# Designs tried in a protein design chat: VHH binders against Integrator complex subunit 15 (IntS15). Part 10

Target 1, 373 residues: Integrator complex subunit 15 (IntS15), of Drosophila melanogaster (Fruit fly) (q9vpf9)
Amino acid sequence: MSMSIDSNKLLLRKGDMKLDNYPTCAVEALTRLETLIASRNKQNMVMQIISEFIFLERTPKDGDVRKSQALPISQMNLFQEFQLIIALIEYFSRPGRDATRNAIFLSLFGSHLTPQRSKLLSRLISTAVSGSVAPLLSSAGTWMQQVGCKTPLSLEVAQNIVSDFISYSRKTPEQLKQLPMVGPHFAANFMVAVADLYLNEQRSPTLNPPPDALLDTITEWMMENPTLCQASQQPLVLPAGAIAMPFTTPLAGLLRWVVLAPLVSNRSAYSNLHLSLLRALQQLVSSGESTALPSQDLMQIVKSLQSYCARLAESKTDPQADAAYQKCMERFAQAVQIALSSNCITNQIQLLCLLESLPPHKLMKIVIEAHKK

## First folded at step 1 (VHH)

Design a6 (framework vhh_nb_b201)
Fold by ESMFold2-Fast, scan of step 1:
Formats: C-alpha cells, structure tokens, sequence
Structure a6 (fold): chain B 373 residues (1-373), chain A 119 residues (1-119)
C-alpha cells in the first residue's frame, strides 16, 4: 500500500464512517488502523481516527469562538462505553498478527491517557480477566511493559484489578487462579506493578495495607507457575542520550516487597509469599537460569534498607524497629545465599561490598563470608 | 549496546543518485522494523521509507518510484538507494529502529547523514 495522503483520505471516506452509527464506526476505525499503523507520517491521522471515531472525543473548533471556549470532554455516554468495551473485546479476540494487535492497543492506550481512556482501559482489562480473553491480555501485558510497569498508568491498572477481584475476597479469587495460564505476560507485569504499588504505600502509614487475598493469590501463582518469575520487563529502546532506568523482573520486585514488609507488618501471608519466591529462585538457579534476579536489583534492596536505617537513626530508634530490620535481613540473606550459589551474579564484588555496608546481621555476615574469594 | 551508524551522504546534482547505508549493532535488522526519515532545515522529521522484519517495504509518496529501501541480513545493514534526486530531497537522513507504532515510540535513531542536492 502507498503511504500517500491521498490514499489515506480515500481510506477514511470508504464505508462512509458516521458517528451516529456507534459502535460500527469504532469497528470500522479499528480495521482502517491496521493499514495506517505501520507509517509514522500517518501518526496524526491515526490519532484523529482514534479520538473521533473510537473514543468520541471532541476538541473546540478553530475559528468558532463559542466552541473554542469549551473544555475538551468525552461525548460517550455509559451505554456507548459498554458498546466500545464489547467491540474491543471482539476485535482483540480475532486471529491476526500479534504485532499489529499490540500496535493498535498501544495507539489506543499510549503513555499519555485522558481520565476517560484510563477508566475504559481498566474496565477493558478487568472484563478480559473475567472472560479469559488471552489475546487481549497479551496486548495489555505488552502495553504495561512498553509504558513501564512502575508508572502511574500501570499502578492504576494494578490497583483496579485488586479493587475489582481481590479487595472483598476472603481467599484467592477463582477468576485470577487461571490468569498465569491465560495471560502470563500480563500476570508477570501485574506482579511487578502491585509490588511497587504496595511497597510505596507501606512507606505511608495513612495508606491501606495490601489485602491478604492479594498476597495469597501471588503465592499460589508462584507455587504453581515458578517460571512466571522469569518473565522480565524488556528494556525499552530509548532515544540517544536518554538514561535507561533499571528494569525489574517479577521475582526481583516481589522479593524487594517481601524483604521490606517487616518494616510495616509481620503478617504470615508475607512469610508464605517469601517462601514461594525462595522456591522459585532455587528452581531457576538449579536450571542454570540466572537472569531472573540481576545483581542490580539486589543492590536496590540494599539501598532501600540503608535509607530506612538512616531515617531511624535520625528519629531515635524504636526497639520494635530493630526487630523488624533483623527480620528483613534474615529474608534478604536467604535470597542472597541462593542467588550467589548460582555463580552467575555479575558485579559480585560490588554487591558484597554494599551488603557489608548494612548494619550487622548474623546470617548475612555468614553469607558474605561464604562468597568472598 | 544498540547503535545505528549512517553513511553515504554527500553533495550531488539534480537527477543524480546516492546510496545511504545504516550499519546496526546490538540487534538484528532482520527481526525489526527499520526505517529512513529525513529532516530539512526548519521542518519536522518526515517519513521516507520502511522495511518490515518480513521484508515488506513502504514509501512516502514523494519518493515512491525513485527510492528503494533494502537490507543485507548477513551484514546487518539497511540501505536507501536514492535515484532521480531533486533539490527538495535536501535534508539530513536518519536511520531508525521502530519498536512500536504508538504516539510516543521509543525509537533508536542514528546521528544522521547530510544529503545536499544542487539544482
């Protein structure tokens, strides 16, 4: 196909797309995007089609003073939102090229979302979880990876899954038990996001703690699907001169969360999660795979513990805080022992030096001494 | 680790030809969407041509029939053959790896190579 302006104008006129024919115009728009997504000189047209025919977004008209004064708002009513969710479920369930489906998903729900698109994305993903819509969950998982699993957008998606399926459950929800099988990349990226979400909330005493059902769900996932922890966020290709931030594997994110958890809570659900992570790590090490827990992620845990200790020194140490720190170090030492036993850790000398800079802990000292050369 | 290095630019008379090369390191061009873009002074970057992992090619209307994008998988290099050059083709030409086709793609760009077409 030609990437010409004339071809795109003709493509837009084909089928006589009309806004009063919703959701048909959204379905037609999705089909036309399949032709346009491969070209960057058509990105503005892709954005216009998505905004106008899929999300029914309206901006003030240039040259119309009365409309130019209006704030941009969604024209979509609740029934049309429901129709769009169904249309998107149907579209993303169709057989086709994964690259095309993922590119369209990323164009719909890129890194800069309006509140309405964010709400629709969360509803779409929750519907896909409930319906076990594997191709859509695959695209959602790729989207989380592309926008970053620890960004506000990914954290909002994670929080909505917790709200929709976990918050009022007494045990692991049935809808989520199959998620690692149906959408492994989404499940992996969800775990990274939720670990970061609750790690940050644990630092704020006024925020709600994670539900036990969430910890139980992740524990069951890890026990039944230990290879799920191997799914890492692929590094994003950044523009020249941009600094690449360290990317977190599910295992590294979850480990950081459970290691630091005693600083806020001593709930048994964290101990069960910790044991499941140690088991998964041991299996990966035994299989010769070392990429699930990079040394950079272990060093980040050290930095978090150093920061915590510095704050306690300033506030005059509570005796209970010392006990909490010792429990953190016990969990961390167990993970470090397994990781170092693989003989595949890069920058081992630097890691050992950082570990030695932490306040003393008996088991950690034994681990450090065992791995000095 | 990822690096794109353009070469082959220069000064050429209208109606002449130039072949641009883009040597890639840190990844394989055969498994990626690779493209050529150009930027004339005072203008935004414009799409020129692209080649998909499967070998399918696409061109901007302004260059269709005159430019040909190709690759050599063994050399891990992408080429842009430019024929029947016009003064309006004068620009800095950039090689890019496209990792996605959404609003704010994280592309890796080369440093660019200057093409000047005299009348």
Amino acid sequence: as target 1 above (373 residues)
Amino acid sequence: QVQLQESGGGLVQAGGSLRLSCAASGFTVSSNYMGWYRQAPGKEREFVATIYSGGTTYYADSVKGRFTISRDNAKNTVYLQMNSLKPEDTAVYYCARDTGFYLNPFDYWGQGTQVTVSS
Scores: ipSAE 0.000, ipTM 0.096, lowest interface PAE 21.9, mean pLDDT 75

Design a60 (framework vhh_nb_b201)
Fold by ESMFold2-Fast, scan of step 1:
Structure a60 (fold): chain B 373 residues (1-373), chain A 123 residues (1-123)
Amino acid sequence: as target 1 above (373 residues)
Amino acid sequence: QVQLQESGGGLVQAGGSLRLSCAASGFTVSDNYMGWYRQAPGKEREFVATIYSGGSTYYADSVKGRFTISRDNAKNTVYLQMNSLKPEDTAVYYCAATFRDLYGPTYSEYDYWGQGTQVTVSS
């Protein structure tokens, strides 16, 4: 007796989808997945179809004692990888429901992200940025939200965009200038990822400092699209059994990065980015926006500065005399003043207590005293 | 490709001064943590001084008040000005750099190292 998954897979093969007819079998599989994704109880069948007919994956069996521990190996050559990228670009460019495209994208890249699929995903997204493929970028943005914008998966995508478009550019590339208009959700989640990549990714010995073109690009985005700092969440249409990761705003991530930037850079590009973030924050507050900047994110900035001051003390450096600490506190005090003026900050008393624990800074003291009422 | 080239070492009498230079290629000095370490014969490398891109500096207690780390962004070079030198300052001095966004790197956090320059302080 045949299992339901095997019988449906066999029916797919009877439908003239053959592995020797690539990329036609991948295109036909994508079309078939539209119906199967709508039937949420068929997740295992969806995953098998994706693995076998889209990514041409096989599980190693020779010499492996535990089949369940073996990662699938892609059998695709470079030409087939290119054919798949074209097929996916064409597929995601078709008119249709965003919910269906998002579910298919999350199924392709969410649960079985091998090194081969990760490399393909990065090339696919870079191709979509170059071609301004709005529906694919929308699905990619949703994918980043689903897997988490600060996870290694999202950081790798962000690093590849910087490498492909920014690292060798003297100015903001035209494709990136349009990105907030073409793919706002992707642009927002990309900013969360790059802020974390350059602030917290101390594990990569080959990561160069962020180029001015990256900082200038984000500054231009914020000046033209201030609401992008607080990306609107869309309801995620997830594959059966998938769980959405906690959301982090671009404003929170970028602000933490720019506030702490004086510890590692005196470049004017960071000052320009900081000014654009303050303008965006002020516009959100003035518009009655209640979720402008969470207290938890402000408290994380305090913890980072406390850690830095502890190292200064160990090295017998006075934080009040340290120029970088003073610049960090100036930027932080400006942002805190605007955020607290919203009257929407939770745990305000705890935040003020934490701010008071930092070595004194004139502007921050004024801000704290103004909000103790 | 990142390269660091030290220069300015030599023989000096106790109480004298030397200025070490570290010329960097393949990255921008103003954007990176740059440090000086030294190693005396038969001893482990010890921290001397560091400067990060924001301009803050840290010094080992043994050199604080005598040594000054600085940079020239136009020349892409980091300097170590050594004043009031003591025989105990005799060592090979190494320039070190990292692209990591660090909050006061330890020895193990520096990814790139120069070849070193010998400093000998006679009594």
Scores: ipSAE 0.000, ipTM 0.119, lowest interface PAE 17.9, mean pLDDT 77

Design a61 (framework vhh_7sr4_2)
Fold by ESMFold2-Fast, scan of step 1:
Parts: C-alpha cells; structure tokens; sequence
Structure a61 (fold): chain B 373 residues (1-373), chain A 123 residues (1-123)
C-alpha cells in the first residue's frame, strides 16, 4: 500500500531482502540501485526502493488521510537511524564508480527532502566529518553542487555544520580543521554556502550572527589550504542525468561577504579573514591563475555598495563620512588592486567605470588611476 | 557597562500567557532598536519580535497575532507579551540590542545580548 502496487514491490525485493533484516535490506537496496540508477525509465523504481528499503517510509493507508496523495512517513526508530548512518558510511567507503555513488547520493537526498531525510542527511554528514570519511564527503560535495551551493538545502547543511562543530563545541574538533584535506570539494562548497548564508541572509532576522570561531576556522583553512580558492563547483565526472550548474568559487563568495561585513559588524575576525583572502588572491595571481575571482563578482559588490549609498542618501548621510562605507571601500580597494594586477580580469574597462560611479574613496581612486593606462 | 537582564520566564500550560521583561543599563536605551529572539537546543536563534527606537514593530511568522512587543523608555525596559502559548514556543528567550549603525536590518547588527530566560509550555 505504500508508493507502489504490491506485485511490483515483490519484484523489487529479489532474494531474501526483508525489512526485518534491517539494515541489511538497505545495503542490498543500495547494491541493486547501482544497476538501476543509470536507466532513466527506471527512476520510479529507484525512488520506491529508496523509500521502502532504505528510509522505511510508508504512505498512509486508505482512510488515514483525506487527500489521495500524502507525504511519506518514516517508520525508523533512533536505533535504525543509527544503523542506516553506519550502513551508508560503509557503502560510500567501498571501492566503486564515483559517478554511480554520486548519483545514488543525489537520489537519496535530492531536492525537496522530507524533514526526516533532511535530519538524517545532517547527521550523516556530521558523522562523516567527525570520522574523516573522505569518499562520503566527496559525494556530499558533489551533491551540494548538483542541488546548488546557494539553495535552501545547501544552506541548511552549512547551518548544521556551523551548529555541530562551531556554535556548540568547546573547541573546534580536529576533524573539522582537517576537512580541507579530507574533503576539499565539500569544504570548498561549504564555504560558498556559508558565505551566501550569512551575506544574503543578513536581510533575514531569523539567523544568528556568524560565530568568531567560524570566521577563525575559515581563516585557518585559507591560510593553510589556499588552493581551496581554485576549487571548482563542477565535478570532473557528473552522474548520469546530472545537469551542470553555473560556476562560482569560494574566494569570490568569501570576498563578497568580508568586503560587505562592515555594514553590520566591526569584529576583528572579519579583518583576519580578509587578510587571508588577499594572501590567497596574491598567490593565485602570482601563479597566473586569476579565474578564482571573476569580474562579475566584483561588479556585484559595486551594486551592493551602490544600494547601501542610496540608503545613506535617504538619511542625508555623506558616504565619505560613514565609517562602515569607508571600511568596505578600503577592503574592496585592496582586493581590486591585487585582481587588476593579474591583467586577466575580463571587462576591466566596465569594472573601472562601475568603481568610479561609487562615492569617492582615497585608496580606490589610487587603484583606479593606476589601472586606467 | 552595557547590560541586558531578562525576567518573567517560567512553566505554563498550553493556551496560557507570560510577559517577559528586559531591563537595559549602561546606554541611552531610547536611541536603540531592541529585539526578542528564542533558541531551542540544536537550532539557531530565531526572531520572535523587534521594535525600533521609533516604536515600529516586526514579528516572526509563527508568533504573529499571539505575541506583542513593547517598550518603556522611562524604565529602560522592553517587554514581550506572549498569549495563546503552544508547546513549540518552548525555548530560551533572549533580549538583544541593535547597533546604531544598522542600515540593513539584520541579526548581525546586534552587539549586545542578554543571558536568556527559559520558557517551557507543557501540561
């Protein structure tokens, strides 16, 4: 009576796969999905197997709900949730095809997650971080890219990592400090998500300010692993049926966040993060690799500052006398100077014109004049 | 020294009412926007209500129509009147002060937080 007719469910069970063998039935289901996942015409069967044998979900029976369609309800107790996390960690650690594992991960935790699956995903990723489970973190990193690093799903994952390892930890666990080496793709996509979370959610009254420990952790990551700035959101091998997402970088996201931070915070942790980003950018420029900071992201910072200056005009405040604006422009000018020194910025003339449209700032004027000719 | 001290928390039955108070000291209270936020274990702080220096109010979607924020500038106190309380309102409630340089209206603009007061809605 769950999400398929009974006869079809019997075909899916093949052999001795029974719910009373949990989590063995989940492991057998994952193995069976390896064959089915590549067939677009069998996606319905894939979803049925996942729902029934992995998450133990059931659709309410006749008379339980008025609606003909109802959200699946998980039958898992806490022990079974623990067993599933262990089984998934073991499964994703096995030798096999990355494309297949990534496609299965996306099928388990795709868009529009139920609350129960979302809770399990958070616990699974936190467990993988704590245990340094590199293959699982690799699949999670690919998942974040495929669902989008700035989507509600990715932002929720970022919030949970901050909660579990930063906000409620007496000290940042060593596993989190090593995350850039264990799971660089996940660490890179986490930084994109967290920068977007705090920058774009600055307009949301429901989000706590980022802890200093978070800013310090990212600063340490950037200082010790500057190549994270170059990490692509696009995996080398896409799962069958996956769509390529628009490119963005950790450096671009973090820089946008830190340049605009003075508008809401005077904390020294942001200054330390900014300096680490400038160092990373200088290293990339010196190596001839300026693609980590696209001109489009610099132009977006200009637009954000123009919006802020329009609000200052409403209160009849001179931007040149506004401490927050001056600090933003100081950080921005430093980053622009390094970026323009690469001679690899696309649309440089357009960028310079946009920068000149901002209320004057001493250092920015010097930078603009140095790069006109 | 800038301080915010919450009071008025406690245990109530579903459908009951509580009034929280936040006593401010060490700054010109009338010049600052103030807010009430709550936190359940394992979750980030969530906006309950805030009030500008001019008296404009804003409420979180889950509490609209049930809670009322107010302030008394002569007593340097902000209040949260909580009516029709539900079990999901169980949380630690925090009073917070907005920074004077706040132009974006974000949680990151809070520079002072109180110690929090526990509210438990249970039968």
Amino acid sequence: as target 1 above (373 residues)
Amino acid sequence: EVKLVESGGGLVQPGGSLRLSCAASGFTFSSYAMGWYRQTPGKQRDLVADISSGGTTKYGDSVKGRFTISRDNTKNTVYLQMNSLKPEDTAVYYCARYSQDLLWGTPDAFDIWGQGTQVTVSS
Scores: ipSAE 0.000, ipTM 0.120, lowest interface PAE 20.5, mean pLDDT 77

Design a62 (framework vhh_3k1k_2)
Fold by ESMFold2-Fast, scan of step 1:
Structure a62 (fold): chain B 373 residues (1-373), chain A 124 residues (1-124)
Amino acid sequence: as target 1 above (373 residues)
Amino acid sequence: QVQLVESGGALVQPGGSLRLSCAASGFTFSHYAMRWYRQAPGKEREWVAGISGSGGTTSYEDSVKGRFTISRDDARNTVYLQMNSLKPEDTAVYYCAAGYLTDYSRFPESYDYWGQGTQVTVSS
C-alpha cells in the first residue's frame, strides 16, 4: 500500500516530484505541503521537501559531513529564482485556508534562514507589496510576528521595502498608501521594524531621522487608520520547536521617534504622528492590551534623554532653556500620563525614579506627582 | 574646553590607504557617539561613518562601506578612520564630530563638537 517517505529520498510517488521539471516540482511540493503541514510526525519530511523541491538546495546524504558543509546550498540560477517568486505569488493568491497558508509560509521562511532564502523572501515581499497581493502579505505579517519584528530577518525585509519604494520618492509612494488596507498586520509589523532603524541609538551610533517620504507615509497611515496598531494575527500551525511569539505594536518605537525628533528635525509630520500615537495608545489600553507600551521601552527613552542632557551639561547649557529638550519632554509627558493612567505599567516605581532623574519639566513633574504612591 | 583635533590627511595615489585620527579632550569621551564627515570642494558636508559610545555599533555611508573602517580607543580618547582602496572621489576635507546628531544642517552647531578638519587628496 502506502510507502513511507524516506528523508534521503524525497519522492512521494513514482514520477510525481522530479527536479527536471522546475518550477512544476515547486508547485507540486506546495500542494503536497497542504496535506502534510498539520502532522507533527512529518515535520522532517516537510522541511526536506521544501529544501529539495522548492529551493533546490543540496543536502548531503551521508549525514556525517561537518556542520558547515551540511548547510543547504541553493542550486537555483537567476531564472529559477524568478520562476519561484512567480510561483509563490500565484500559490498564495489562491483561495484557501489562512491557517494552512500561514503554516506553509512559516515553514518556507522559518526563523533560521540561509542568506539565499532571506534574499528571496525580501524580493517576494517587495513584489507582493507592488502587486497588492493581500493573502501573501497576511502570511508575511504572521511570519514577522513569529520570527520577531526587530530581528535581523525582519529588519532586512523592512530595509528592502524602504530601498524599493521610499528611497527615490518625493511623496508617499502610491503602492504604500493602500498597504494598511491590503495587509494591515504586515503594515503594523513593518512599522515596528522601521521604527527600530531610525532615531535609535541602540541600532545606530547616532540619531538618524527616517527619510522624509517614510515619515510622511507612516504619519498618513496612522492618521487614516487609528486602529492600525491593533492589527494582529495569532500564529496558527507551527512546526515542531517553534515558539508562539507575543503580539508586538509599533507604539513604543514610533513614540521614541516623536519624543526624540525635536533633537534632529522641525518637521510638522512629527506633531501629527504624536497626536495619532496618543489616540492609538488610548485605544489599545481600552481594548485590554497591557503590552501596548512596555515600561522597559519608556525607560529606554529616558536613557536617551539622559545622554542628551549629559551632553548639554558638557556645553554648560541649561536643559530648561533648551527648546529641543522642552519639546521632547512635553510629548513624552503626554504619553506617560496615558500609560500610567491605564494602571498597566509594571515596575511603575522604577520608571518614576528614572523620570525624576531627568532635568525638571513642568508637565512631567505634574505627571510624576499625580502617580506617586 | 572642548577640542577635537584631526590628523593623518595626506596626498595619496588611487588605490592607496590612509588612517585618520581624531584626538578628543575636554569632555567625557565615552558619553558621545563619534563620527566622520567629509566636504568636497563646492559640496555640502556629507556623513561618512559613525561609531557608538555605548555599544560598539558602527555605521557607514554606502559608497565607503567595505573600504573604510571606523574604530575608537576610549583609553586614549581617540577615534580612527582607516581608509583603503582610495578613489579620486574620496578627495575632501575630513571632519571629526562628537554628538548624537548626524544631520548637522538641521541642528544648531552649539550642540555638536567639530574639529577643524584634515585634507585628503587622492590623485596621480
Scores: ipSAE 0.000, ipTM 0.118, lowest interface PAE 22.6, mean pLDDT 77

Design a63 (framework vhh_4orz_3)
Fold by ESMFold2-Fast, scan of step 1:
Structure a63 (fold): chain B 373 residues (1-373), chain A 122 residues (1-122)
Amino acid sequence: as target 1 above (373 residues)
Amino acid sequence: EVQLVESGGGLVQAGGSLRLFCAASGFTFDSYAMAWLRQAPGKRREWVALITSGGSTDYADSVKDRFTISRDNAKNTVSLQMNSLKPEDTAIYFCTRDYEPGLTFWSHFDYWGQGTQVTVSS
């Protein structure tokens, strides 16, 4: 004898949802997902409900393709898209467990977005930034971490924030000033994404240089909130025997960006950002947070500089290129000094050997010699 | 430091019963969902049973109505009662901590025990 009372609460009742009363059916679906999402064997049902009742997606009729991957087609009009954004803002604003909210957010947008869901996600996040919707921004930050902060999905989110708030501003936008307080995890992961987005600007003909307002915004965030980098530091713990992927932090990405920036730009905004990053790194090291700048990230900067130096050795001597390299090494030496002072760097001997392979720089030589114990 | 220690495994004849225990330490046990997974030789790890912080339970179809998961928050212990065991149940059984119930659908198990061997003879 088994009781089935709980199964009526856990099992989604599709017959009870009315598609014609949108967005009510989406709100009802979200509420029912709270119960279903706790069950691993209901994953396919959850995804079908999201597709059908939240995004109004339809499987193409008479699919001549026999492949298991059917591309859904959204039936939403612009008014329904507005209604969904409002419904999601209201849903994520209500009291509840962060874990449930985060799981629902990840289920809605996942790691493989259709173009329409991607467009809705961008509009949703920009609306949450404008409205200071802290619970939704928290879920968005967690989503960025789970899909990877340097993936095309996270880079698209970062690009849309730059486009919507930063691109045509002459100063830090008012809507973004409080973002580190309202959504610190999202702000931190945005910084990780944007640093990677613009790091490749010189190799991507489709990417514009970063606006000064972007550099100024990040500088102000870091100066006012020096511990902001801690908000993005989340360990990925895997089952025994699995290989862990390296963490990504705002400091690692931003330092790589500002250290390499002199190779393409002489703007003072980068120097201001660099100073704010050194301050943040010093504070984190002083508080015992040695994982804020992993040795692997420092070694990646060395490899980038080695590549640049190899190209210069094969070309004519350029005084401008030498000046750029000297500025890169000055910034890098300052960051390395602080990082090594933590005494928690793994592979320190390997890192020091790699640093010695770079063309001589006065400050870097002093730093290397100080840490050869 | 988070630690999970499994016990109760052993050799049993088909149709028999075993009870597995998992002792947890180093975290707020009451706040986490707990799960049992198993790995048979040469196979991937399979989810077996889940119990949420609120006490709700769920089971894989292969063990439904044969296995019962329970927890004792006062002792920081989760247990798995296994009845009507089959040779196909032979595996190393792992206790793991999952994220809050809302993340079970998309979550990753963040801490695992060393496992306890269960062998069911035919």
Scores: ipSAE 0.000, ipTM 0.111, lowest interface PAE 20.7, mean pLDDT 75

Design a64 (framework vhh_nb_b201)
Fold by ESMFold2-Fast, scan of step 1:
Structure a64 (fold): chain B 373 residues (1-373), chain A 123 residues (1-123)
Amino acid sequence: as target 1 above (373 residues)
Amino acid sequence: QVQLQESGGGLVQAGGSLRLSCAASGRTFSTYAMGWYRQAPGKEREFVATINSGGSTYYADSVKGRFTISRDNAKNTVYLQMNSLKPEDTAVYYCAAPKTYFESYLSGEYDYWGQGTQVTVSS
């Protein structure tokens, strides 16, 4: 004899019950959620109620808010937040199907990401990085791709990792050195997010320049794991009905960042990162990978450089004499040469035409002429 | 095997009182919430009251202030004290227990049910 969903919802939200065994009851709720997901049942309301219970979320007390648009407020204290993080780490470390684990992660942190859940997610991921919790990092990586690696959600996760592990370090932290092996999909998506975060400085005008330790960390990752930039291009293990967001490869994102970096800052760490990207690109090309560096991403770099040259024209500065522009074009020409030699670039004629529209650069001219027809 | 056995039902006049008992056997329920549900003829089963392991209680609006749920963990028993009974309280009353502590918050998701005890309130 089963009761209605409405009765369940009313009981959970109006309940004057004491939660005297938290976080055990949250683990039991996760098990119920896993059962519903594994059975592929469309019980969205029940899944939402379970998720809200796990985070101890309740409707605001004043009742003066439009409930259809109001996000629930978490009643968790700091100790309960800590208990839930430990419980989630233990839960995601259990043997199980990747698709189910990913679906649970998306149910907890996907479409209903309140400020409280966002804060807890950042702490959970940092704890997983520190403890090398591979299954949780795998789900986090899938989550980043699902919500989009260049969205505010993913950028916040990336910024939090930089803050927790990198900002005050002079060397690559030991915990991060192992990340490409422990969580390759997370490491790959983190690199996409970080590249976008610092490339688009104007989205965060208070954002400090990237620490050298960050650039050194990514350089080491790429040098030791050249296939890492393809990790996020592997088929996603997502639940039935989930929609994956459009994705930029780590190689494309990182290349855009290092090519355009001289326009803001010219540091040796960027040159080292650039060299590691060229080596990774050569190895991917040698393996026959058609997704090594898409022409659309190369064309986007051209558009960024065109915008920069337009601003220089307004300041009466000659782009052909500008040292920053020269360095950008040198790095870009080297990457374009390798990419075009792959014979995998779509719309090559359009790309060459766009490259020719930029103020002349000696190496780029040689590259263009070598690849005409 | 887990069994729930209700007792204390019967015929009572409006304004009277009854005390229902539910004895659980086969498993200690001291760490689990336990609840009472009722079903009137031709109606769906409805929630009445629940009590968690710590003694905190929650009641349906229709019975709040009149009914009191309590437990004796040493006896593995839950009670429902029904005061100021109304004809509308006439129903078969069922004791219920969840498989897990979390399920106690999902009314109707209980896996362990008693056979029920009839409560009839005359006007």
Scores: ipSAE 0.000, ipTM 0.357, lowest interface PAE 11.5, mean pLDDT 80

Design a7 (framework vhh_3k1k_2)
Fold by ESMFold2-Fast, scan of step 1:
Structure a7 (fold): chain B 373 residues (1-373), chain A 120 residues (1-120)
Amino acid sequence: as target 1 above (373 residues)
Amino acid sequence: QVQLVESGGALVQPGGSLRLSCAASGFTFSTYAMRWYRQAPGKEREWVAGISSSGSTISYEDSVKGRFTISRDDARNTVYLQMNSLKPEDTAVYYCAAKQYWLTDEYDYWGQGTQVTVSS
């Protein structure tokens, strides 16, 4: 079977793309999206405009109506990609409604990205961090919230920020140090993503251990902006009709990471981060807040420690004599003590039962007994 | 029972070559990304090389690029680390690790390690 192409339709679309006036056609498309994005029945038109005039994508036609195997391919060269990043920076920096800006950002990058759009998104966000482009970072933070902070897309963004600003830099850039002030929602979601990235190492066989500079940067962020890690933050501006999604806090993600860190590292940078998180957690208890540390996150730490102890038993190693396990349990017991003192932990009885299933630890035993009341 | 068994560690002179093997059992090897880590006395465990589940993505720590080659044989459930131009600084216990993309911590598997010593 040979494939036929509708030559007349393809020719018309090629002429309308006007590659010789790029990125002007992309800027004009963004302006047109401001009107169309508000229309419930125009989503297909929005997606078509984005694909054809912003990303210069083509899908082979004339073919099967199902087309589930045919992904759009970007026709942009490297210079056009650079032009698009500049145009998007300029667009998202202009005065306008946050709801419209956020809706357009979500439409551009969505939850199901081609590899080309994923790479452009990472470059765009890194450029925005470098330039302290607060409105774009706000939209990026909302995007991470909507697609999920622990998804492959968010983890890729987090990994690229670490690579661009930390791994290849002798000194942490001022732009990164100021990120919690410039883009607090993005900084919060970045911390959720990076903690999950390094804790689980789920995405890449190429992932190096976290640099001390990353741990030190997050520790500084916690010390200077303690409310950032405690906040169950919703997007400041939601698209029309959107329901706010629950999400994990930076405190919950970072705590799980530092508690389990002794299993792979004894670096002092983790101890410093742990102490900053305990301070933030203690401030939460003092203020009567409870949403920052869900019991499910504490129970996941128990499950990870149970898995580690099972592996030690196979090696005929005593978990109670293992230095790494002892350090994990010490950090965990300190956090559990503060968290339970809030009187706001759900499923406390189940959590205490799970904690009792772990090989005994002196401080943890004291904490469990204190809260069985 | 999940097992990762490393082999091939030995004492070798500087400039020599060694091939490490990691035999996997008890899980679907072809769906897991495989990594090599090493730990020298008094130092933290460091990543050395990684290969994706499909074999299409391969990467190395900068200090071993051009000298080490990671490969996998899914039919034999084995990952390999070919080490050339060995240096005294390469002396460490080498560990094989398996992680499936998107799985929880409890699905991370580690071998017991194999000792590589580079000295005269």
Scores: ipSAE 0.000, ipTM 0.146, lowest interface PAE 19.6, mean pLDDT 77

